# Miniprotein binders against b1l550, part 38

Target 1, 279 residues: b1l550
Amino acid sequence: MRLPEELLERARDIHSEAPSHRIKLDRVGSFGLKVPVEFKGFLLLAEADVWVSLPEGRRGVDLSRQVEAIYELSNPPKDPFSLCREAAISLLEKLNYADSSGVSIRFDAPLQDGESLKYYGVEISSIASDEIINKIRVEILGMTACPCTAELIRAYKSSEIAATHTQRSLGILEVSTKAEHPDPDKLASIIERAMSSPLRTYTKRPDEGGLVIRSLSNARLAEDVVREMIHLFLEEFGHLPEDTHILAAVRSMESVHMHDIYAERSFSLDEIRKEISSH

## First folded at step 19 (miniprotein)

Design yb17
Fold by ESMFold2, fold request of step 20:
Structure yb17 (fold): chain B 279 residues (1-279), chain A 89 residues (1-89)
Amino acid sequence: as target 1 above (279 residues)
Amino acid sequence: SEFTVEAEINGVRIRIEVTVNGREIRITVTIEKDGRRIRFMYVITDPEKLEKYLEEIERIIKLFGVDPEEVKRLIEEARRLAEEILERL
């Protein structure tokens, strides 16, 4: 099972040797680790990746030390954002031959939904070098109602039916910043509020009717949703550094088509402010 | 209002810069060891979260293998100064 430790005195240290080809590597690490995290009182099993850069003069990375760094910090389980930032710095400090390190953590975030639960997707990362850059991606489903079809039906002379096609739409916000990771619940809330209506885990029939009527009263194109997401993001997170980069996107699974509709916009805070103020 | 606390602990230089502007608290931490420097920041809009991030900063500094009692004193000094500024509002 365990080999004699005395062999360490006789064996070559392969990792510290020079490689046959002196080529720097950008990311060398352990991917697909399972780490425990604590989020809003839930103990979750998250997927994590850890890596460091490898200089051209070093043959290999001390992979066990790399894995130890994140697992030592994950016991006891703590919030994934602190874990991500701390682990990135720990990797860079422990593997001092690297000029950069990175950590990513992925999990499904629970949300209260009345007396039930729903969820949204979260992926965070921290890249450390002489500075740290923190990134978060949030994905959550909502409902959209098409305003074009709604207007056509309204204009139809022999019908008083308020109707249009509705569908699930996946909203995406991705933020890269030098500041700490934004609150994922706030990002998810921005996405849901930009939609025609949120999705629910379950509803009783009167509540389901209200949800559908709400969506019809708040009909939006995918383009409208992206613009609203940007507007709401700026209200909540306009305090972040000027070079913070954002991607806002929607993929709408149109119920009347065999294909999806996609809309996106990427920008820095500085760029979008100038754009808005010029109009 | 703004302040800076600095220390050298076991050969590691630490600098914590704090700027308070209304209800916004900006914290920039610089850690230098063996000629390498790392800098990171927080932008806090809810002053109640100040304690949480000061505790995280304490844990991060300890990762550099320095005397934890001296780190604790540095963080306590930063907390005291920040709280004095916030009390003046």
Scores: ipSAE 0.759, ipTM 0.921, lowest interface PAE 1.2, mean pLDDT 90
Fold by ESMFold2, fold request of step 20:
Structure yb17 (fold): chain B 279 residues (1-279), chain A 89 residues (1-89)
Amino acid sequence: as target 1 above (279 residues)
Amino acid sequence: SEFTVEAEINGVRIRIEVTVNGREIRITVTIEKDGRRIRFMYVITDPEKLEKYLEEIERIIKLFGVDPEEVKRLIEEARRLAEEILERL
């Protein structure tokens, strides 16, 4: 049953009224939308959130127009980064009473891993007002090896044994910038290269041995993993605007401990360059 | 090297500023409609991505309900000027 269109002329437009309490709201939106995206030739199901600010004089958001903004742009499926930036602007244009809008899109990105695929986590957002700020967070698992235990074992009996504990570690890079979103594969690569060895979907015995030997040869403190991530980030993305903000972090699920180890650093590009140039 | 292309299409003012510094192309877009201004940018280090982002800029401008042929002409002008500068380098 479809209701007659002429009812629109008799019904109040509740959303455009003033509220009883004139209090502005920072984010009013629809969360957990399923949207198709195309990434690197893969059709992926992503999860999106959309929102706008709401001025004190407006009672509600036109929710159908809000959801329409992203779904109109998501069919046919396209690059999630373009979708995110375009949808944020579309929201602001369609909902002209808002002074800001936001879109976030989350998906698992495929990455070639020998003869198979592995996946890493990606969350992007775009916040539009008189300017647009784009944010990307990448999370990927790798392997770390403890250098302190390696040194202790080396010292034992002048041993030729190269050994230490290894564990899974989650590496995180988060970038907030006025420029377009950085390439997530480059961010994932930076994280993996900063660790002792990558994790694989599966390995056969000779390959597994090679990964372990690589990790032992590249043992790093969690602190130094974060420092290496920052170094590699600056090499690849030093061109971004100086007020670009970065968070680099690692959480190690230490195999010989009952607890995890965590290290992080937040910085802007202009801040870190001043810090490095003083040395 | 730098240039700016501007147009007013159906009451929407568009300004595209392009700066080329050797390995780097910066594009800043300003769109103004009904007193509201939106400004966004790209920092391109791979010239092959220039076309991708010009196409995205074209799609964004079209969101404002303007004549798509006029937008296409504006983008083509920006492309030609950017390519001319890149060829000299």
Scores: ipSAE 0.763, ipTM 0.924, lowest interface PAE 1.0, mean pLDDT 88
Fold by OpenDDE base, look of step 19:
Structure yb17 (fold): chain B 279 residues (1-279), chain A 89 residues (1-89)
Amino acid sequence: as target 1 above (279 residues)
Amino acid sequence: SEFTVEAEINGVRIRIEVTVNGREIRITVTIEKDGRRIRFMYVITDPEKLEKYLEEIERIIKLFGVDPEEVKRLIEEARRLAEEILERL
């Protein structure tokens, strides 16, 4: 049932009223929307959040208009990066009382693994005001082998390739930039290359053996992985604006402990370049 | 090398600044409407992406209610100038 449109003439516009308390809000919007996106030839159903700021003199936001803004741009489905940037701008244009807007899109990105698929987690965001800031977070699992235990076993057995404990580790790269979103596949590749080895969805026994031997040959602390991620990131993305902010992190799900090991570094491109040049 | 394309269409002021340094193309777009300014940027290292982002810029400008044919002409001018610079490199 749809109510008669003539009721709009009699009803108060609650959203445009003055609030009881004149306080600006930073974000008001709809969270957990489902939007179709096209990514690397896949049609994916992504989760999306959309929001705008609310000035102190306005009681509420027009939530329906926010939802319309992203769905108008989602049909036909397009790449999630363009969708994110376009939707953030569209929100500011459609909701002119807002001084800022934002869009976040989350999905599991497919990654080819031989004849099968693996995946990485991705969150794409755009925040619009006088300028647009684009943010991307990539998370992918890899394998780490402990160099400390390997050294102990080497000393004990005098083995060329020492046994050690291995675990799954989650690598994280988060990039905030005034440029467009960095390529997520490249970010995922940086994380995997920083690990002792990648994970594989499907392995035959010879391939599995080779994967483990590779891990043992590239034993790395969580700290080593973070430093390697930063190094590889600078090689691939050193062309980004100097004010680009990066978080590089690893969460190692240690196989010999009940807890995880975590390491991170937050930095701007300008900051890290100065640090490296000082050595 | 650098160039700037500017237009004012129905009260919307659009500026597209393109800077080429070696293989890097930086595009900065500024849109001004009703006293509001929005600026966004692309840093392109692969020339094949130029067309993709020009198409996106065209879509974004259209969000401000400007005439589609005028926007198309503006983007075509930017494309032409960018291609001329790339051919000289």
Scores: ipSAE 0.821, ipTM 0.935, lowest interface PAE 0.6, mean pLDDT 92
Fold by OpenDDE base, fold request of step 20:
Structure yb17 (fold): chain B 279 residues (1-279), chain A 89 residues (1-89)
Amino acid sequence: as target 1 above (279 residues)
Amino acid sequence: SEFTVEAEINGVRIRIEVTVNGREIRITVTIEKDGRRIRFMYVITDPEKLEKYLEEIERIIKLFGVDPEEVKRLIEEARRLAEEILERL
C-alpha cells in the first residue's frame, strides 16, 4: 500500500528539523547492505555499509538517498574498488549537508588453486571529505612451521628434515592511503610468501608431502612472518605516498598451545624507510 | 615530466595533475564545487591501468552534474598528454 501523495505533502520533513541537541554526528548510514560486485570475472555478493556525517543543525540523514546512491553505481556490477571510491564521492555530492562520507565493502576474494578455489578476506573502505582516504584489509590463512622446535629435534636426532609443529596462521595487511586501493591479489601474495607455505584447497598425496616438506624447510616465527610481510610490502608498494599507513600482523594458531601467538607492526612508509636506512 | 589540465564547467573547477616518473604515473584530481574541494590520487605503476583510472575519473566528474561532452574532452586531453609523455620515455 502506497500512501497518497496528498498526505505526504502535509507531513513534516523530520530529517530537516533542528535536533533537540545541537551535536554533530560522525557517521549516520545504512549497514549490512548486499551489493553485487565483479572481481576477476566472478560476480560476487558483497556486504556494504554507507554513511555520511550529520551537521549539528540537522535532525536526520536521508537514508533512502544513501541506499539509492550505491545501488545506482552497482548496476551493472563493477569492481568493488571503483564502486567504493565512486560511491563515497557520490554520497558526499548527493547529501550536500554532509562534510564527510564513507563506504565500506566486504567480500571473500576467489583465488585459483589448481582446478579448485581458495579465498582470502577483503574489507575496503573509502572516506571522502576534502581528501579521499582509501583503506584495504586483506586476510589470508597460511601455514607456519616452528623453527625453535625444529632446532631442538635436529639437535636430538640428526635428520635431513627436522620435524616440528605446524599450524594455521592468519596473515593480515591493512593499508590506508591517499592513493587508490592497493591490489588485493598482490597483498594476499605477500602474506602467503611471508608464511612457511601457502594452504591448498586440495592436495594429492605427493603434493601434500611436498607442501609439508617445504614448510619444514622454511620454518618461521610469527615475528619472522611479520618482518617478511613488511619487507615484501616495501618492495612491491614502495611507490605509495609516504604518509601511507600500514598494519602488518599475524595470528598463529599454535598447535602446541591452547592460545594463539600474535605479532604486529603499525607504521607509515616514511617511518619504516627511516628505520631501515638507519641500520 | 608533468602536466596539468584544468577546466571550469558550469561552476565546477576541475584540475588533473599528472606526473610521470619512469613507469610511475601519479594522477591528482581536484574538484571544486560550491566552495567544497575534493582531492583524490592515483599512483599507477602499470601503464595499462591508465585508461581504467581515466575512465573512473570521468565517471567521478560526471557525479557533479557537469556536461558529459565537456568532461569527455577534458579526459581525452589528459589521455593524449599522458600518452605523449609515455611515448617519449
Scores: ipSAE 0.820, ipTM 0.937, lowest interface PAE 0.6, mean pLDDT 93
Fold by OpenDDE base, fold request of step 20:
Structure yb17 (fold): chain B 279 residues (1-279), chain A 89 residues (1-89)
Amino acid sequence: as target 1 above (279 residues)
Amino acid sequence: SEFTVEAEINGVRIRIEVTVNGREIRITVTIEKDGRRIRFMYVITDPEKLEKYLEEIERIIKLFGVDPEEVKRLIEEARRLAEEILERL
């Protein structure tokens, strides 16, 4: 049932009324939207959140305009990074009472693995005010082999390739910058290269043996993985603004323990360059 | 090398600042409307991406309700100047 449009003339505009309590809100919006995006030739259904700030003198946000803003920009489907930036700006323009806006988009990114696909997790955001800040979080699973156990076994049994425990490890790179979102495939590649070996969606028998041997020959602590991620990140993304903030982390799902091992470093580009140059 | 292109279209002030340092292109866009300012930036290391981001900037400027033909002219000026710099490197 659609109500007669004439009722709009008689109805109070609840959103424009003064609130009972004059308090600014930081974020008011719609969470859990599904929006189509195009990524590397794939059409994906991404999850999106959209929001704006609400001034102290306004009771509510026009939520329909927020939803319209992102869907207008989603047709035809475009890359999620451009969509995120454009939508954040569009929200500020369409909702002129807001002093800030934000968009977050989450999806699994396809990554070619032979004739099959593997994937990594992507979460991006754009926050707009007087300036725009773009954030990307990339998460990908890899494999680590423990060098400590390998050394113990080598000391006990004279073998060329020492056995050790191996496990899945989640690598994380989070970047916040005034530039555009960094390339997600490059971020995923940095994480994989920092681990003992990548994971494979499928393996043939000879390939599986080779993958494990490679991992054993490239045993790394969780600490080694994080340090390698930082090193590789500086080589690929050293051109970003100096105030760019990075989180490099790994969560190792240790196969010999009931708990995970976690390591991280948070830094700005200017801070980490000074640290490395001092050695 | 650096240049700036500017326009005022229907009360919207637009500034595009481009700096080229070797293979790095930095684009800073400032849009001012009704006493509000928004600034955003691109840092391009692959010249092939220049067109992609100029197209994005064009779409963004159009969100402010400005004349699309005037926006197109502004972007074409920025493109021309950027290409002239890149060809000299």
Scores: ipSAE 0.820, ipTM 0.937, lowest interface PAE 0.6, mean pLDDT 93

Design yb17
Fold by ESMFold2, fold request of step 20:
Structure yb17 (fold): chain B 279 residues (1-279), chain A 89 residues (1-89)
Amino acid sequence: as target 1 above (279 residues)
Amino acid sequence: SEFTVEAEINGVRIRIEVTVNGREIRITVTIEKDGRRIRFMYVITDPEKLEKYLEEIERIIKLFGVDPEEVKRLIEEARRLAEEILERL
């Protein structure tokens, strides 16, 4: 059913009225939108949230304008990072009563894995006001091999056994910066290189043996992985503004335990540089 | 090296500040309309990305409903100056 358009002349504009209670709202938006994006030659269906602030004197947000803003920019599909930054600014321009806007976009990023594919998780956001703050979170699984157990087995009377427990570990890098979003493939690469070995979609038995041997040669505690992620991040992204904030974390599904191990460090670039130079 | 290009298009003031140090290019864009200022930046370490981000900046400025030909000229001037600096380095 479609109502007659002539009714628009008779209806009040409810959104522009003053509210019964004059209270500013920080985020009013449309969440769970599905938008097409192009990433590395792939056409993906991403999930997006859009919002704006609402001043105390305005009763409602023009929600259809929010949805219009991001869909206009997503057709034809384009890279999700440009979409995110452009949509945040478009929201402020289209909804001129707001003093801030935000956009978040989530998708699984494909990675080539030999003749096959694997993936990693990406969530980006852009928050616009008098400045634009861009945030990216990357999550990718890798493999870790425990160095502590490896040493205990080596020291045991039958030192001919080369063994330790291995497990999946989820590596996380989250970056908030005034600069453009960092390249997610570089963040994923940093996480994988910090692990004992990458995961593969599939292997045949000789290749699987090689993967495990490589992980044993590069044994890492969860703490080691976090520290290595930070070191590699600084080499690749030390050029970002000094107030750029980073979270580096590992959630390890330890194969010998019923629970996960978690390690994390948050820092700004200025903070970590001072810490390292003091040693 | 550094340069700034400025324009006022249909009442919108635009300022693009570019700094080139070795292979690092920093671009800061300030757009001012009706007393509201929006500022954003790029820190480019791969010069091949320069064109991509200049095209994004052009699209962003056009969101403010200004004459697209004047925006195009502003972006082309910024590109020309940046490329001249990079060629000398």
Scores: ipSAE 0.765, ipTM 0.922, lowest interface PAE 1.1, mean pLDDT 90

